# Designs tried in a protein design chat: VHH binders against Aminopyrimidine aminohydrolase (tenA). Part 15

Target 1, 224 residues: Aminopyrimidine aminohydrolase (tenA), of Halalkalibacterium halodurans (q9k9g8)
Amino acid sequence: MSFAASLYEKAQPIWEAGYNHPFVQGIGDGSLEKSKFQFFMKQDYLYLIDYARLFALGTLKGNDLQTMSTFSKLLHATLNVEMDLHRAYAKRLGISAEELEAIEPAATTLAYTSYMLNVAQRGSLLDLIAAVLPCTWSYYEIGVKLKGIPGASDHPFYGEWIKLYASDEFKELADWLIQMLDEEAKGLSSKEKAKLETIFLTTSRLENEFWDMAYNERMWNYNG
Key: E = the ipSAE of ESMFold2; O = the ipSAE of OpenDDE; V2 = 0.75 times the mean of E and O plus 0.25 times the DockQ between their complexes.

## First folded at step 8 (VHH; framework vhh_7z1x_3)

Design z83 (at its last look DockQ between E and O 0.69; V2 from the best seeds 0.00; counts 0 for: pae E 5.5 > 2)
Fold by ESMFold2, look of step 8:
Structure z83 (fold): chain B 224 residues (1-224), chain A 123 residues (1-123)
Amino acid sequence: as target 1 above (224 residues)
Amino acid sequence: QVQLVETGGGLVQPGGSLRLSCTASGFKFSSYSMNWVRQAPGKGLEWLSYISSSGSKISYADSVKGRFTISRDNAKNTLYLQMNSLQPDDTAVYFCARGFGYRGWSETYFDYWGQGTQVTVSS
């Protein structure tokens, strides 16, 4: 069993809870209220900005020119292609560019992005990969599962989300990160692997908190 | 480690057909998009076609669309290019290249290349 496969197996209770969360199920069956998806899209915009920063750190921390080049291209694609697509999608959902620029991070969004950036900045390339891999990998799995629901891919608002994360391109990104993880983990001690497992499981849990935040449209529980 | 080996090139008369193969080893072929690229004598590199990791998304350069067909067999770790209606200006060295694409990426990037196979179209 590869190291990534062992992490996958350990994360299954967490990822299954995410797939079964009312937010995710509501995307699949079309029952999710539009306002909850709008809330998600706003917070995801902020998430994408920091996600791009993770790719900048991957460029910096890459172990060879080819790895650095790949992260640099992912950084460019995130900032200049994915965020444009996100803005266009947000506009169809009734979210203006001005609204996107004014978004305050919810507590969960801040915790999630700050955790990933902190472990990536303090640690190695491998710590960065362990932090970011769960969201990429679990989104792909959710995308393919939801695509199997009749009519889900044709939904006027949620179908595009489903098709994006079930795409070959997204699978290729997830697989690249998995292969990097397994390559870099060769020769690590059990203690070193346990640290990476903690990171991987922590961002897996934060993803579920993100679904729950979006479903409840929760900025801060006690912000008066 | 990572290896891509093209075969199937040769001499063909105008209007003829040729099938190129690219055998991959040293990596999980089914996890990568693949491309065909050619270099004609005295010219730069010309991207010809792309196929996604499952084969579900395919694209072609205008110069070959309708004449060339890209395909893959992930069970055999092999990429193919069926070339029909070949003309003298198709004469080139043909390379397969492993790609890495990301959502909406406007330029395909190639990290590993084969040695190429010569295709010559002449009477």
Scores: ipSAE 0.136, ipTM 0.603, lowest interface PAE 5.5, mean pLDDT 90
Fold by OpenDDE, look of step 8:
Structure z83 (fold): chain B 224 residues (1-224), chain A 123 residues (1-123)
Amino acid sequence: as target 1 above (224 residues)
Amino acid sequence: QVQLVETGGGLVQPGGSLRLSCTASGFKFSSYSMNWVRQAPGKGLEWLSYISSSGSKISYADSVKGRFTISRDNAKNTLYLQMNSLQPDDTAVYFCARGFGYRGWSETYFDYWGQGTQVTVSS
């Protein structure tokens, strides 16, 4: 069993809980309130900004020119293509560009992206990959599962989202990260692997927190 | 080691057809998007076609749309380019290039290339 496969198995209880979350299920059956999805899209905009920074760190942490170049390309694509696509999608949902630029991060968004950035900056390339892989990998699986629900991908608001994450492009990125993880994890000590596992499971849990945040439209638990 | 080997090039008359093949090894072929690109004498690199890992997404440059068809057989680790209605300006070295995508972008990002195969269209 590969290292990535072992992590996948350990994360299954978390990922299953995420898939079964009312937010995700509501996307699938179309019952999710539009305002909740709008909340998600707004916070995801902020998430993507920090996500791009993670790719920049990937270039910095890369052990060879190919790895560095790939992360650089991902960085470029995120900043110069994905952000525009996100804004366009948001606009179709009634969220203006000005509104997106004025958004403040929710506690969960801040915790999630800050954790990843901290782990990536202080750690190795593998730490970065372990942190990022759950969102990429799990979102693809969620997308594929939801796409399998009759009519789900045709939903006027949620269909595009389902198609996006169920796309071959998402799978390809996940596969690349998995390959990198498996290759570089060869020769690691038990202690080092345990660290990576902790990171992987932590961001998996944070992903679930992100679903719950969106579903409850929760900025902060305490606004004192 | 990642390896891409193009074959099928040659000399053909205007209006003729060729089928290029690219055999991949050293990586999980079915996990990667693939592209065809070409370089004509004295010109820069030109992207021609993209196919996603599963083949569900395909795109073409305007210069070859309607004439060229990209396809893949993941069981054989092979990429194909069917070229019809070839013209002299299609003369170039043709390369297959491994790519990757993310969300809404895919066509213009490559990391490994083959040695290329020469295609010459001349009367």
Scores: ipSAE 0.413, ipTM 0.733, lowest interface PAE 1.4, mean pLDDT 93
ESMFold2 (binder alone), look of step 8: mean pLDDT 84; pTM 0.856

Design z84 (from z80 with S59Y; at its last look DockQ between E and O 0.68; V2 from the best seeds 0.00; counts 0 for: pae E 6.1 > 2, grease 24.7 > 24.2)
Fold by ESMFold2, look of step 8:
Structure z84 (fold): chain B 224 residues (1-224), chain A 124 residues (1-124)
Amino acid sequence: as target 1 above (224 residues)
Amino acid sequence: QVQLVETGGGLVQPGGSLRLSCTASGFKFSSYSMNWVRQAPGKGLEWLSYISSSGSKIYYADSVKGRFTISRDNAKNTLYLQMNSLQPDDTAVYFCARGFGYRGWSSETYFDYWGQGTQVTVSS
């Protein structure tokens, strides 16, 4: 069993809870209220900005020119393809460009992105990969499962989301990160592997908090 | 190590057909998008076609659309290019190339490994 496969198995209770979360199920069966998806899209816009910063850090921390080049291309794709798609989705949902630029992070969004950036900046390339891999990998798993629901891919708002994360392109990203993790994990001590496991499970849990934040449209506790 | 080997090139008359194959080894073929690229004598590289890792998305350059068909067999680790209605301007070395990066929606695929190429010559 590879190291990535062992992490996958340890994360299964967390990822299964995420798949079964009412937010995710509501995307699949079309029952999710538009306002909750709008809230998600606003917070995910902020998430994507910091996700791009992780790829910039991957470029900086890459161990060879090929790895640096791949992270550079992922950075470009996030900023120029994914964010353009996000803006188009936002417009269809009635969210103006001015609203997008004025969005402030919810407590959960801030915790999630700050955790990943802190781990990536302080740690190795492998710490960065462990931090980012659960959201990439679990989104692919969710996309594939939801695509299997009859009619889900045809939903006027949620169908495009499902198709994006079930796409070959997204699978290729997840597979690349998995291969990097397994290659770089060879020869690590049990202590080093335990640290990576903690990171992987932590961002897996933060992903579920993100679903829950979006479902409850929760900014900060002191906001009510 | 990653290896891509093209076969099936040769000499054909105008209007003829050829089927190119690219056998992949040293990586999980089903995890990568694949491309065909050609280089005509004295010219730069020309991207021809793209196929996603499962084969669910396929794109063609305008110059070959309707004449060339890309396909893949992930069980055999093989990429194919069926080339019909060949003309002298199709004379080139044809390469298969492994794609990477998350940019399939923009059609700007990036290639990290290339085959050694196979010569296709179309002449009377």
Scores: ipSAE 0.068, ipTM 0.556, lowest interface PAE 6.1, mean pLDDT 89
Fold by OpenDDE, look of step 8:
Structure z84 (fold): chain B 224 residues (1-224), chain A 124 residues (1-124)
Amino acid sequence: as target 1 above (224 residues)
Amino acid sequence: QVQLVETGGGLVQPGGSLRLSCTASGFKFSSYSMNWVRQAPGKGLEWLSYISSSGSKIYYADSVKGRFTISRDNAKNTLYLQMNSLQPDDTAVYFCARGFGYRGWSSETYFDYWGQGTQVTVSS
């Protein structure tokens, strides 16, 4: 069993809970309130900004030119293509560009992206990969599962979201990260692997927190 | 070790056809998008066609649209380019290039590996 496969197995209870979350299920059956999805899209915009920063760190942490180049390309794609696509999608949902630029991070968004950035900055390339992989891998699986629901991908608001994450392009990113993790993990000690596992499971849990945040439209639990 | 090997190039008359093949090894072929690109004498690299990992998405450059057809057989780790109605300006070295797509909403694709290339010459 590959290292990534072992992590996948260990994360299944978490990922299953995420898939079964009312937010995700609501996307699938179309019952999710539009305002909740709008909340998600706004916070996801902030997520993507820090996500791009993670790719920049990937270039920095890369141990060879090919790896560095790939992360650089991902960085470029995120900043110069994905962000525009996100804005376009948000606009169709009634969220203006001005609104997106004015969004403040929710506690969960801040915790999630800060954790990933911290782990990536302090750790190795594999730490970064372990942190990022759950969002990529799990979203693809969610997308594929939801796409399998009749009519789900045709939803006027949620259909494109489902198609995006179920796409071959998104899968390719996940597969690339998985391959890199498996290749580099072959020489790691048990202690090092345990660290990566912790990171992987942590960000998996944070994904669930992100679903819950969106579903509850929760900025902060306490507003002083 | 990632390896891509192009074959099928050669000399053909205008209006003729060729079928290029690219055999991949050293990586999980079915997990990667693939591209065909070419470089003509004295010109820069030109992207021609993209095919996603499963083959569900295909794109063509305007210069080859309607004439070239990209396809893949993941079971054989092979990429194909059927080239019809070849013209003299199609003369170039043709490369298959492993791609990396980020999101499904755009045709934005990057390349990280390609083969040695195969020469295609279209001349009367």
Scores: ipSAE 0.070, ipTM 0.569, lowest interface PAE 2.8, mean pLDDT 92
ESMFold2 (binder alone), look of step 8: mean pLDDT 83; pTM 0.846

Design z85 (from z80 with G99H; at its last look DockQ between E and O 0.71; V2 from the best seeds 0.00; counts 0 for: pae E 7.3 > 2)
Fold by OpenDDE, look of step 8:
Structure z85 (fold): chain B 224 residues (1-224), chain A 124 residues (1-124)
Amino acid sequence: as target 1 above (224 residues)
Amino acid sequence: QVQLVETGGGLVQPGGSLRLSCTASGFKFSSYSMNWVRQAPGKGLEWLSYISSSGSKISYADSVKGRFTISRDNAKNTLYLQMNSLQPDDTAVYFCARHFGYRGWSSETYFDYWGQGTQVTVSS
């Protein structure tokens, strides 16, 4: 069993809980309130900004030119293509560009992206990969599962989201990260692998927190 | 080691057809989108066609649309380009190029590996 496969197995209870979350299920059956999805899209915009920063760190942490180049391409794609697509999608949902630029991070968004950035900055390339892989891998699986629901991908608001995460392009990113993780993990000690596992499971849990944040439209639990 | 090997090029008369093949090794072929590109003498690299990892998404440059057909066999680790109605302007070295995908992103022409190329010459 590959290292990534072992992590996948350990994360299944978390990922299953995420898939079964009413936010995700609501996307699938179309019952999710539009305002909740709008909340998600706004916070996801902030997430993507820090996501781009993670790719920049990937270039920095890369141990060979090919790895560095790949992360550079991902960085470019995120900043110069994905952000525009997100804004366009948000606009169709009634969220203006001005609104997106004025969005403040929710506690969960801040915790999630800050954790990933911290782990990536302080650790190795594999730490970065372990942190990022759950959002990529799990979202693809969610997308594929939801796409399998009749009519789900045709939803006027949620269909594009489902198609996006179920896409071959998104899968390819996950596969690349998995391959990178598996190749580099072969030489790691048990202690090092345990660290990566902790990171992987932590960000998996943070994904669930992100679903719950969006579903409850929760900025902060306490507004002192 | 990643390797891409193009074959099937040659000399053909205008209006003729060729089928190019690209054999991939050293990586999980089914996990990567692939492209065909070409370079004519004295010209820059020209993107021709894209096919996603599963083959569910395909696109073509306007210059070859309706004439060229991209396909893949993941079980054989092979990419194909069927070229019909070839014209002298199609004379070039043809390369298969591995593509790296991203969420909602497939229009950019980023290639990390490509083969040695195969020469296609269209002449009467």
Scores: ipSAE 0.378, ipTM 0.716, lowest interface PAE 1.5, mean pLDDT 93
Fold by ESMFold2, look of step 8:
Structure z85 (fold): chain B 224 residues (1-224), chain A 124 residues (1-124)
Amino acid sequence: as target 1 above (224 residues)
Amino acid sequence: QVQLVETGGGLVQPGGSLRLSCTASGFKFSSYSMNWVRQAPGKGLEWLSYISSSGSKISYADSVKGRFTISRDNAKNTLYLQMNSLQPDDTAVYFCARHFGYRGWSSETYFDYWGQGTQVTVSS
């Protein structure tokens, strides 16, 4: 069994809970209230900014020119293509560009992005990969499962989301990260692998907290 | 370690057919989109066709649409190009190239690994 396959197996209770979360199920059956998806899109905009920073760190930490080049292309695509698409999608949902620039991070968003950035900055390329892989991999798994729901891909808002994450291109990103994880994990001690497992499971749990945050439209429990 | 090896080129008469193969090694072939590209004598590179990692998305250049068919066999780590109705202006070195395009929304494409090419010559 590869190291990535062992992480996948261990994460299954967490990822199954994510798939079964009312937010995710509501995307699939079309019942999700539009305001909850709008909340998600706003927080995801902030997430994407820090996600781009993770690819910048991947470029810096790459173990050869090909890896550095790949992370550089991911950084470029995130900043200069994906964020434009996200803004266009947000506009269709009634969220202005001015509104996106004014968004404050919810507590969960801040915790998730700060955890990933801290792990990536302090650690190796492999720590970075372990931190980012669950969101990429689990989104693909969710996309494929939701695509199987009759009518889901035809929904005027949620259908596009489903098709994006079930796409071959998104699978290819996940697979590239998986291959990097398995290659870079060769020869690591059990202690080093346990650290990576902790990172992988932690961001898996944070992904579920992100669904829950969006479903409840929760910024801060106490307002400060 | 990544290798792409094209085979199946050769001499063919106008109107004929050839099937090119590209055998991949050193990476998980089923995880990557693939392309065919050609270079005619004294000319630049011309993109011909794209196929996604599962084969569910396929695109062709107008110059070959309807005559060429891209396919893949992930179990054999092999990419194919069936070329029908070949004409003298199809004479070129044909390359397979590994695609790089991430996050489903991106239309930007990169070719990060290339084969050595196989010569196709169409003449009478």
Scores: ipSAE 0.013, ipTM 0.512, lowest interface PAE 7.3, mean pLDDT 89
ESMFold2 (binder alone), look of step 8: mean pLDDT 83; pTM 0.837

## First folded at step 9 (VHH; framework vhh_7z1x_3)

Design z86 (from z83 with W105Y; at its last look DockQ between E and O 0.65; V2 from the best seeds 0.00; counts 0 for: pae E 4.9 > 2, grease 25.2 > 24.2)
Fold by ESMFold2, look of step 9:
Structure z86 (fold): chain B 224 residues (1-224), chain A 123 residues (1-123)
Amino acid sequence: as target 1 above (224 residues)
Amino acid sequence: QVQLVETGGGLVQPGGSLRLSCTASGFKFSSYSMNWVRQAPGKGLEWLSYISSSGSKISYADSVKGRFTISRDNAKNTLYLQMNSLQPDDTAVYFCARGFGYRGYSETYFDYWGQGTQVTVSS
C-alpha cells in the first residue's frame, strides 16, 4: 500500500461524513438554499487567495526546477484562471464585485487557511502537500459522486460546481499531488509519516467544518 | 522512468491514411493529458492535438481538424492519432508529448516527449 493510499483509507470516515453533509447532498439533489451556496462562494473566494499562496510556497520549496516550474504554473492558473471563473460564477449567483472585495473571513475560514499557511511556511514541501491534498482530492471525489446523480450536473447553479470538480483537469492536479506525496515520502521515518498524517487528517476535518459553516451561514459564534 | 514510444509511421500516398500509436510506461498514463506534435523538415514544432486524461476533452489545430482524430486507451497505456486525407505537407516527424494543464489554462506544458516516428507522404 502506498503512503497516499494509507492516508486515504484513514481519512475515509471523515470524507464520508463530508460527502453526507447536508450542504454537499443539497448541491447534488438541488435542494440547497441559494443563500447558503452564496455564503460558501464568498468564503471560498478568500480560501482561493490563500490556496494560491500555497502554490507560491510550493514554488519556493520545490526540490528541483521541474517541480518549481509546475507549482509556478499552478500559481498562475489559480490567480488568473480559477479566480476569474469564480468571479463569473459569483456574478451569476447575484454576488457583486463590491461584495467579494468586502468579504470578512468567518472563524472557520480563518482557522483553515491560517493552519494550512502555518504548516506550509514552517515545514517542508511535503508538509505543504499533506496540508493541501485533502481538499483537492476530496473535492474531486465529491464532484465525481455528485456527477453520478441524474440531472445534478444540469442544475443551473450547482451543476457548474459539480462539473468543475469532476473535470479531468482537477483530477490531473489531484493525481500529481498524490504522486509527489508518494515520491517524497520514500525513506521517511514512522515519526515523520505520523506528522504528515496529522496534517492530512486535520485539513480533512477542517473541510467538514467549512461545509458546516456554510450550511449554517456562520461567521462567528461570539459577537457574530 | 517516463517513456513514450511512437510507432506506425511510414510511407503513404497522397490521400491515404495512417494510424500512429504512442505507448507509455513509467507513469500513470490515465493521470495525464496527452498531445501530438509534429516537425516538418527544416521547420519548427507544430502542435496538432490534445486529449484530456479521461478523453472527455479534445482539441485540434486548424490545419488538421476534420482529417485527424486523437484517441486514447487508458487500459493499454496507449495514445492514438488516426490521420486521413494525408497530403505531402503532412510529411514530418510525429511526436507524442505528455501534458499538464490546470483549470483550463490555455498554455499547455509538455514535460516529456517521445523519440518520434517518421511520416512521409509521397507518390
Scores: ipSAE 0.180, ipTM 0.630, lowest interface PAE 4.9, mean pLDDT 90
Fold by OpenDDE, look of step 9:
Structure z86 (fold): chain B 224 residues (1-224), chain A 123 residues (1-123)
Amino acid sequence: as target 1 above (224 residues)
Amino acid sequence: QVQLVETGGGLVQPGGSLRLSCTASGFKFSSYSMNWVRQAPGKGLEWLSYISSSGSKISYADSVKGRFTISRDNAKNTLYLQMNSLQPDDTAVYFCARGFGYRGYSETYFDYWGQGTQVTVSS
């Protein structure tokens, strides 16, 4: 069993909980309230901004020019393509570009992206990969599963989301990250692997927190 | 190490057909999108066609749409380009390039290329 496979296995309880979350299930059966999805889209916009920063760190942490170049391409794609797609999608959902730019991060969004950026900056390329892999990998699986639900991908609000994450492109990215993880893990100590596992499971849990945040439209539990 | 080897090029008359092959090794072929690109003498690189890892998504440049067909056999680690109705303007070195994209609009991102195969269309 590869290292990534072992992480996948360990994360299954978390990922299953995520898939079964009312937010995700609501997307699948179309019952999710639009406002909750709009909340998600707004916070995801902020998430994507920091996500791009992670790819920039990937370029910085890359051990060879090819890896650096790949992360650079991902950075470019995120900033110059995916963000536009997100804005367009948001607009169709009644969220203006101005509104997106005015959005402040929820506690969960801040915690999630800050954690990833922190471990990526302080750690190795593999730490970064371990942090990012759950969202790419699990989103694809969620997308595929939801796409399998009759009518789900045809939903006027949620169908596009399902199709996007069920796409080959997302799978390809996940596979690339998995490959990198597996290749480099061959030379790691048990202690190092344990660290990566912790990161992987942490961001897996944070992903579930993100679902819950959106479902409850929760910015902060306390106001100062 | 990643390797891509193009074959099938040659000399053909206008209106003729060629089938290019690209054999991949050193990576999990089925996990990557693939592309065909070409470079004509004195010109820059031109993207021609994209095929996703599973083959479910395909796209073509306008210059070759309707004439070229991209396909892949993941079991054989092979990418194909069927070229029909070839014209002199199709004369170029043809490369297969491993793709790396995040969204559909990232079809023009490549990380590894082959050495290319020469295609010459002349009467």
Scores: ipSAE 0.598, ipTM 0.814, lowest interface PAE 0.9, mean pLDDT 94
ESMFold2 (binder alone), look of step 9: mean pLDDT 84; pTM 0.854

Design z87 (from z86 with F100W; at its last look DockQ between E and O 0.64; V2 from the best seeds 0.00; counts 0 for: pae E 7.1 > 2, grease 24.8 > 24.2)
Fold by ESMFold2, look of step 9:
Structure z87 (fold): chain B 224 residues (1-224), chain A 123 residues (1-123)
Amino acid sequence: as target 1 above (224 residues)
Amino acid sequence: QVQLVETGGGLVQPGGSLRLSCTASGFKFSSYSMNWVRQAPGKGLEWLSYISSSGSKISYADSVKGRFTISRDNAKNTLYLQMNSLQPDDTAVYFCARGWGYRGYSETYFDYWGQGTQVTVSS
């Protein structure tokens, strides 16, 4: 069993809870209220900005020119392709460019992005990969599962989300991160692996918090 | 380590057909997009065809569209190029190349190449 495969197995209770969350199920069966998906899209816009920063850090921390080049291309794709697609998709959902530029992060969005950036800045390339991999890998898993639901890919708003994350391009990103994780994990002690597992499981849990935040349209739990 | 080995080249008459194979080892083949590229005598490299990791997305250069068919068998770690209606200008060394495509962007980065197989189309 590879190290990535062991993490996958340990994360399954968390990822299954995410797949079964009403937000995710509502995307699949088309029942999700549009306002909840609009809230998600706004917070996800902020998430993508920091996601791009993670790829900038991956470029900086890369162990060889090929790895640095790959992260540089991911940074470019996130900033200049994914962000444009996100804006176009948001417009179809009734979210203006002005609204996107004015968004404040919810508490959950701050926690998630700040955790990943802190781990990546303080740690190694491998710590960065462990932080990023759960969202990338679980989104692909969710996309594929939801694509299997009759009519889901044809939904006028949610179908594009499903097709995006079920795409071969997204699978290729996840698989590249998995391969990097397994290569870099060769020769790690059990203590080093336990630290990476904590990171991997923590961002897996934060992803479920993100689904719950979006479903409840929650900025803060208290007037803070 | 990463290995790509092309087979199936040879001498054919104009109008003939060949099927090229590329056997992959040392990496998870199903995780990567794959390409065919050729180099004719005295010319630079020419990209011919792309196939995504699952095989769901395929593209061709105009020079081979309609005559060549790319496919893959992920269970056998093998990439194929069916080449029909071959012409003398198709004479080249043919390489398979491992790549990775960007979402919404057609450019593919090639990081590993096979040794190539010679295809000669001559009367």
Scores: ipSAE 0.017, ipTM 0.512, lowest interface PAE 7.1, mean pLDDT 89
Fold by OpenDDE, look of step 9:
Structure z87 (fold): chain B 224 residues (1-224), chain A 123 residues (1-123)
Amino acid sequence: as target 1 above (224 residues)
Amino acid sequence: QVQLVETGGGLVQPGGSLRLSCTASGFKFSSYSMNWVRQAPGKGLEWLSYISSSGSKISYADSVKGRFTISRDNAKNTLYLQMNSLQPDDTAVYFCARGWGYRGYSETYFDYWGQGTQVTVSS
């Protein structure tokens, strides 16, 4: 069993909980309130900004030109393509560009992205990969599962989201990260692997927190 | 190490057909999108066609649309390009290039390519 496979197995209880979350299920059956999805889209915009920064760190942490180049491409794609797509999608949902630019991060968004950036900056390339892999890998699986629900991908609000994450392009990114993780993990100690596992499971849990944040439209628990 | 080996090039008359193959090794072929690109004498690199990892998504440059067909066999780690109705301006070195699929902007991202195979269309 590969290292990534072992992490996958360990994360299954978390990922299953995520898939079964009312937010995700609501996307699948179309019952999710639009306002909750709008909340998600707005916070996800902030998430993507920091996500791009992680790819920049990937270029910095890369040990060879090819790895550096790949992360550079991902950075470019995120900033110059993904963000535009997100803005366009948000607009179709009634969220203006001005609204997106004015959005403040929720506590969960701040915690999630700050954690990833922290472990990426302080750690190795593998730490970065371990941190980002859950959102890529699990989203693909969620997308595929939801796409399998009759009519789900045709939903006027949520269909595009489902198709996006179920796409080959998204899978290919996950597979690339998995491959890198598996290849580099071969030379790691048990202690190092344990660290990566902790990161992987932590961001997996944070992903669930993100679902819950969106579902409850929760900025902060306390408004002091 | 990543290797891509193009074959199937040759000399053909205008209106003729060729089928190019690209054999991949050194990576999980089924996890990557693939592309065909070409370079004609004195010209820059031209992207021709894209196929996603599963083959579910395909695209073509306008210059070859309707004439060229991209396909793949993941079990054989092989990419194909069927070229029909070849014209003299199709003369070039043809390369297969490993792609990087990322949300809708897949045609322009590739990292590895082979040595290329020469295609010459002449009467």
Scores: ipSAE 0.276, ipTM 0.664, lowest interface PAE 2.0, mean pLDDT 92
ESMFold2 (binder alone), look of step 9: mean pLDDT 83; pTM 0.846

